VHH binders against p53848r504to814. Designs and how they scored, part 12

Target 1, 311 residues: p53848r504to814
Amino acid sequence: TYIMAIFNATPDSFSDGGEHFADIESQLNDIIKLCKDALYLHESVIIDVGGCSTRPNSIQASEEEEIRRSIPLIKAIRESTELPQDKVILSIDTYRSNVAKEAIKVGVDIINDISGGLFDSNMFAVIAENPEICYILSHTRGDISTMNRLAHYENFALGDSIQQEFVHNTDIQQLDDLKDKTVLIRNVGQEIGERYIKAIDNGVKRWQILIDPGLGFAKTWKQNLQIIRHIPILKNYSFTMNSNNSQVYVNLRNMPVLLGPSRKKFIGHITKDVDAKQRDFATGAVVASCIGFGSDMVRVHDVKNCSKSIK

## First folded at step 22 (VHH)

Design s23
Fold by ESMFold2, look of step 22:
Structure s23 (fold): chain B 311 residues (1-311), chain A 119 residues (1-119)
Amino acid sequence: as target 1 above (311 residues)
Amino acid sequence: EVKLVESGGGLVQPGGSLRLSCAASGFTFSSYAMGWYRQTPGKQRDLVADITSGGSTKYGDSVKGRFTISRDNTKNTVYLQMNSLKPEDTAVYYCARVETKEGYWIFYWGQGTQVTVSS
């Protein structure tokens, strides 16, 4: 299982104008420490740099500010002589194609797009033009300001066009125990599948894509728990749908899966009325559960403590 | 606009032979893979045989050695020669145009032709 460490390249104060170079050096030192801690326990580490908050209802930094916050840092990480460059994989958390383009120029390896191409129609072209780049296609609904109002999952996500669904090549209609309990993860799979088709049609290759069911994006805290439990369903999911005078079959089996359980909000619901020392353990238990259910990559805030919890 | 019309089905005794034809129109036939699928009531359509635009063939295990798929690009037609027919071959047979992408497929179906094998 790979560890993706979150690094928010955001100001911790409003007075960041004339001190930009000092901020980069401080951020680089934090990254070096994070990488050394991770590489003590793992063969490699993935650093996910974000210059724009993607939390529901957050205020979005401008494209220019996102570039200013993230691109110089990525360049500095790649130029550092204190890091084993062959063991440090860089990801940028962005939904903007121009930010992705600039990050690729300075040596990023992964574009982590929470929108799965929904927020920027040029994203797939950028990925397709760069075949060495890995793209994380994540599920959400709506946009940053509307997504939490769209967490209603009770039928086929793509409406009446869905014809058949399979788990391990078995029709879900023949799996009575799973049919009613897995509506959420199957809806997520269908919507990912639709965006996957658009990515392929725009020239992105299947081997470039990792999928992410999008914990906390258009999901309630209870739904996040269902998704974690049902990762095996997503990893073995395929379906057919009608499209005009044709039938489309989409196979998501064997695609690598990323989970990002480190959102404190839904962990807070789990740990309500639990004392402080048990809250730290519960956070690690959620990460371990993601790995136990088959996540290929886990995105976390606290790499050192989470790594200890999953050993 | 894609149109596929199957013909050649019918009633046949066990051990007999049939030749199915699929007339294609509305597309550049030579550029696409074609296939034959079959379906019994209440079941999914199963691959019988397919043939790539370059002529490479693939067969379902239950028909291998008995059935032969072929294509004539000058007539825009795909054929299925069915020999040594068994009662288990009874089904509606569908012609399909198949587009293979990376991790997803597009099928265009004909309306089907009934094949019944009975003694």
Scores: ipSAE 0.576, ipTM 0.779, lowest interface PAE 0.9, mean pLDDT 83
Fold by ESMFold2 at other seeds, fold request of step 23:
Structure s23 (fold): chain B 311 residues (1-311), chain A 119 residues (1-119)
Amino acid sequence: as target 1 above (311 residues)
Amino acid sequence: EVKLVESGGGLVQPGGSLRLSCAASGFTFSSYAMGWYRQTPGKQRDLVADITSGGSTKYGDSVKGRFTISRDNTKNTVYLQMNSLKPEDTAVYYCARVETKEGYWIFYWGQGTQVTVSS
């Protein structure tokens, strides 16, 4: 399992030290320490740099400001001689295609797009032009300001076009028996599948794509728990749908999966009525559960504590 | 737009032979892979045979050596020659145009033709 460490280069981060437009050298030193700590326990580490908050209802930095916050930092990380560059993988958390372009120029490896291409119609073209780049296709609905209102999956339009669903290497009867209990993860899989089709049609290669069901994006905290529990379903999911004068079969089996369970709001609901030390244990238990259910990558704030919990 | 019309189905005795045809229209036939699939009641459609635009063929395990898929690009037709038929081959046979993408497939189906193998 890969560890993706969150690094916020934004003034609205969760950090206890408040909000800063910190100088690059200070940020680089923090990243060097984070990487060395992670590499003591892991063969590699992924650093996910974010220059624009994706928290629900957050004020979105301009494209120019996002570039200013993130691109020089990525460049500095890649130019550092204090990091084993073959073991440090760089990701940028952005939904903007022009930010992705600039990050690619300075040596990023992964574009982590919480919108799955929904927020910027040029994103897939940028990824397709750069076949060495990994793209995280994440599930959400609406946009940053509206997604909280869309966590109801009863009226999903794609559902009417779905002809048949499969969970590979499991009994078809078992899926039917759990139909009411698995509606959420199946709808997420179908919506990811639709975005997946769009990515492929725009020239993105399957080997470039890692999928993320988008914990906390258009989902309640209880829905996050259902998704975590049902990752095995998503990892083995396929379905058919009608599309104009044809039938389309989409196979998501064996696609790598990212989970980001380390969300302030989500952890707060789980740790209600417990002290801070028990909250740290609960966070570690959630991360370990993600790995136990089959997540290929986990996105976390506290790499050291989470790594100890799963080791 | 895409139209596929199967013919040649019917009743045949075990050990017999049957030839299915699929007439295609509404697209450039020579540019696409074609296939035959079959379905028994209550089951999904299974691959019987496919043939690429270049003529390469593949067969399902249960029909290999008994069935032969072929195509005639001048007639816009794909064929399935079925020899040594068994009762287990009883099914509705569907012609398909198949477009293969990375991790998803687009199928255009014919209406199907019934093949029944019975004494």
Scores: ipSAE 0.582, ipTM 0.805, lowest interface PAE 0.9, mean pLDDT 84
Fold by ESMFold2 at other seeds, fold request of step 23:
Structure s23 (fold): chain B 311 residues (1-311), chain A 119 residues (1-119)
Amino acid sequence: as target 1 above (311 residues)
Amino acid sequence: EVKLVESGGGLVQPGGSLRLSCAASGFTFSSYAMGWYRQTPGKQRDLVADITSGGSTKYGDSVKGRFTISRDNTKNTVYLQMNSLKPEDTAVYYCARVETKEGYWIFYWGQGTQVTVSS
């Protein structure tokens, strides 16, 4: 299982009107330490750099500001002689195609897009032009300001156009018995499938894509738990749908899955009324559950704490 | 508009033969893979045979050696020769144009022709 460590790029202050360089130097030192700590426990580490908050309802940094916060840092990490470059994988957390372009120029390996291309219609073209780049296609609904009002999964967004569904390695009878309990994960799978089709039609290759059901994006904390438990369904899911004058079969089986369970509000709901030590243990247990249900990659804040639970 | 019209179905005794035809129009026939699929009540459509634009064929395990798919690009027609028919071959047979993408497939279906194998 791969560990993706979250690094939020934040502005630094300047003394007496100085330069940007001190901020990057301190951030790079933090990343070097994070990588060395992670590589003590793992054969590789993924660093996910974010220059714009993706929390629901958060104030969005401008594209220019996001570039200023993230791109020089990525360049500095790639140019560092203090890191084993073959063991450090760089991801940028962005939904903006121009930010992705700039990150690719300076050596990023992964574009982590919480919108699955919904927020920027040029994103898939950027990924398609760069076949070596991995793209995380994440599920959400609406936009940053509206997504949490759209967490209603009782009906399928694609409606009656969905004709057949399959969960491989289980028989049809078992799926029918669970249909009401699995509406959420099947809805997510179908909506990811629709975005997947659009990515492929824009020239993105299947081997570039990881899928992420988007914990906390248009989901309640209870829905997050349901998604985690139902990862085996998503990993084995395929379906057919009507599309104009044709039928389309989409096969999501064997696509790598990323989960990001380390969300402040989500963990807070699970761990209320406990002390800090018990809260750390509960966080590790949630991460371990994600891995146990089949997540190929987990996105976490505290690599050391979570690494104990996943080993 | 893609149009596929199947013909040649009917009632046949076990051990008998039928030849299905699929007349295609509305697209450049020679550029596309074509296939025959079959469906029994309550079940999914299963591959019987397909044929690439270059003429390469693939068969479902239960029909291999008994059925032959062929195409005539001058007549825009795909054929399925069905020999040594068994009762389990009873189904609605569909002609399809198939477009393969990475991890998803697009099917254009005909209306189907019934094949019934019984005494």
Scores: ipSAE 0.609, ipTM 0.814, lowest interface PAE 0.9, mean pLDDT 84
Fold by ESMFold2, fold request of step 23:
Structure s23 (fold): chain B 311 residues (1-311), chain A 119 residues (1-119)
Amino acid sequence: as target 1 above (311 residues)
Amino acid sequence: EVKLVESGGGLVQPGGSLRLSCAASGFTFSSYAMGWYRQTPGKQRDLVADITSGGSTKYGDSVKGRFTISRDNTKNTVYLQMNSLKPEDTAVYYCARVETKEGYWIFYWGQGTQVTVSS
């Protein structure tokens, strides 16, 4: 299982006298330490740099500000002689195609897009033009300001177009004990599948794509737990969509999956502890569960403590 | 409008033979790959055989050596010759025009024809 370590290149909200950006030298030193800690326990590490918060209801940095925060840092990481470059994989957390394009120029390996291309119609073209780039296609609904009002999965959003659904090549209708309990993850799978089709139609290759069900994006805390438990369903899911006189079959089986459980508010509900930084120890049990249910990559804040939870 | 009409299904004894045919209309038949698929209740449709526009063929492992797919571009028809039939070949057989993408497929299906292998 791969470890993706979160690094936020956002303003330090604790800075006296207003917004205060850490200089690149300080950020690079933090990343070097993070990488060394991770590589003590793992053969490689993925660093996910974010210059614009994607938390629900957060204030969005401008595109220009996102570039200013993230691109020089990625360049500095790639140029560092203190890092074993063959063991450090760089990801940028962005939904903006121009930010992705700039990150690719300076040596990023992964574009982590929480919108699955919904927020920027040019994203898939950028990925398609760069076949060496891995793309994380994540599930959300709406936008940053509206998404948590859209966490209603009782009905299938694509319902009229969906004809059949399969798990492990078995029609879901024959799996009565799972059918009613898996409506949420099947909704997510169908909506990911729709974005997947659009990515492929725009020239993105299947081998570039890793899927993410989007914990905390248009989901309640109970829904996050349900998704984690049902990752085996998603990893073995396929379905058909009607299109007048044709049928489209989408196969998500064996797609690599990313989960990002770390420091989400739902951990506080589990532990009854609202201190976000203290949640890192409790998060280890959730991370182990993600791996146990088949996540191929986990995105975490506290790599050292969460790495001890790896089987 | 793409239309595919299967025929030739029925009941046969184990070891017997059947020939399925699929009449195609509504598209330039010679330009497209065609296939035969089969489905048992509660499972996905599985590839039995396909044939490219150029005549190259591929077969599912369970039917290789027993089934033969062919096409007649003059008659806009694809055939499946099924020999040495076994009870596990019992299924509904569907003719399809198939466009293969990466990880998703576009199917134009016929209505299917039942094949039952029973003594």
Scores: ipSAE 0.524, ipTM 0.750, lowest interface PAE 1.0, mean pLDDT 83

Design s23
Fold by ESMFold2 at other seeds, fold request of step 23:
Structure s23 (fold): chain B 311 residues (1-311), chain A 119 residues (1-119)
Amino acid sequence: as target 1 above (311 residues)
Amino acid sequence: EVKLVESGGGLVQPGGSLRLSCAASGFTFSSYAMGWYRQTPGKQRDLVADITSGGSTKYGDSVKGRFTISRDNTKNTVYLQMNSLKPEDTAVYYCARVETKEGYWIFYWGQGTQVTVSS
């Protein structure tokens, strides 16, 4: 399983004295330390750089500010002689196609898009033009300001267009014990599938795509736990949709899956404590559960502490 | 309107043979890939055989060497010759016009014909 370490890029400073470079040098030093710690325990590490918060209800940095925070840092990481470049994989956390395009120019490997293309209609074209780039197609609903009001999964958003659903090639109607318990993950799978179709139709290749059910994006903390438990359902899910005289079959089986369980509020609800040591242990247990249920990549804040749970 | 009409299904003994036919209309038949699929209750429709517009064929593992797909572009018809039939071949067989994308497919289905292999 791959480990993806979160790095939140701090605002760059501007001055005529060139102090903008000092902020980047400090961030690069932090990343070098992070990578050395991770590579002591793992064969490779993925660094996920974010220059714009995607936390629900957060105020969005401008595109220009996001570029300024993230692109010089990615370039500096790729140019560093202190890092084994064949073992360090770079991801940028962005939903903006122009930011993705700039990141690709400076050597990013992965575009991590929490919106699955919903927030920027040009994203898929950028990914399609760069077939070596991995794209994380993530599930959310609405936008940053509305998504948490849309965490209602009792009914299927794609409704009448969905005709049949399968888990391990078995019709869900024949699996009574799963049908009622899996409405949430099947909703997510259908909505990912619809966005997947759009990506393919825009020229993105299946081998470029890793899917992410979007823990914490339009989901309650209880729903996050259901998703983690039901990753095997998502990894074995396929379904049909009808439209005007044709049937479309979408197969999500064997697609690589990312889970990002490292949210302090999410863990706080589980642990009911202030004790940092107990919270660190609970975080590790959740990460281990993600791996045990079949996640191919896990996105975490604290690589050193979480790495013990992975071994 | 894409229209596909299957015929030739029925009851046969194990080891027997059947030939299914699918008459196509409402599209330029020679330009499209065609296929035969089968479905047992509670399961997804599985590929039996497909044939490209150029005549290249592909078969499901369980039917290789026993079933043969062919097409006659002058009659707008696709065929499935089924030999050495087994009880496991019992299913509803569907003719389809198929467009394959990466990880998703677009199907136009016929109504299906029942094949039952039983002593």
Scores: ipSAE 0.511, ipTM 0.755, lowest interface PAE 1.1, mean pLDDT 84
Fold by ESMFold2, fold request of step 23:
Structure s23 (fold): chain B 311 residues (1-311), chain A 119 residues (1-119)
Amino acid sequence: as target 1 above (311 residues)
Amino acid sequence: EVKLVESGGGLVQPGGSLRLSCAASGFTFSSYAMGWYRQTPGKQRDLVADITSGGSTKYGDSVKGRFTISRDNTKNTVYLQMNSLKPEDTAVYYCARVETKEGYWIFYWGQGTQVTVSS
């Protein structure tokens, strides 16, 4: 299982007029420490740099501001002589194709797109032009401002177009027995499948894609728990869709999966009124559960504490 | 618009033969792979045979040696010659154009033709 460490490329302070940004040298030093701590316990580390908040309802930085916050930092990390470059993998958390393009120029390895191409129609073309780049295709609904109102998974995704569903190693009768309990993960799989088709049609290769069911994006905290429990279903999922006189079969089986359970609001609901040390322990338990259910990559805030809980 | 029309089904005795035809229109037939699938009530459609644009063929295990798929690009038609028929071959047979992508497939189906193998 790979560890993806979250790093927000944010200014040190807004109190001095709102234009003060963090020193790249200070951020680089923080990243060097983070990498060394992680590499003590792991063979490699992934650093996920974000210059624009993707939290539901957050105010979105401009494209220019996102570039200014993130691209110089990625360049500095890649140019550092204090890091074992063969063990440090860089990801940028962006839904903007132009930001992705700039990040690729300075040596990023992964584009982590919470929208799965939904927010920027040029994203898939950028990924397709760069076959060495890994792309995380993540599930959400709507946009940053609307997604929390779209967490109702009581109907089949894509409506009547779904003909059949398959879970590898599961008898069809067993799937029928669980249909009411698995509506959420099956809807997520179907919607990921639709975005997957669009990625492939735009020239993205299957081997470039890692899927993410999008914990906290158009999901309640209870739904996050369902997704974590049902990762084995997603990893073995395939389905068919109707279209006029054609049928499309989509096979998501064995796609690598990322989970990001380290969401402040989600952890808070699980650990109601618990002190910081107890909350850190609970976060580690949730991360261990993600790994236990089959996640190939986990995205976390505190690599050191989460790594201890995995042991 | 892709259109596939099957014909040649019917009732036949065990050990008998039938030849199915599928007339294709709405696309450049010679550029696409074609296939025959079959379905019994309550079951998934199973591959019977497919043929590439270049003429290479593949068969399901239960029909190999008994069935032959062929195509005539001048008539935009794919055929299934069915010999030594068994009661287990009773099904609705569907002609298909199949496009294979990375991790997903597009099937264009005909409406099917019934084949019944009975004494």
Scores: ipSAE 0.577, ipTM 0.786, lowest interface PAE 0.9, mean pLDDT 83

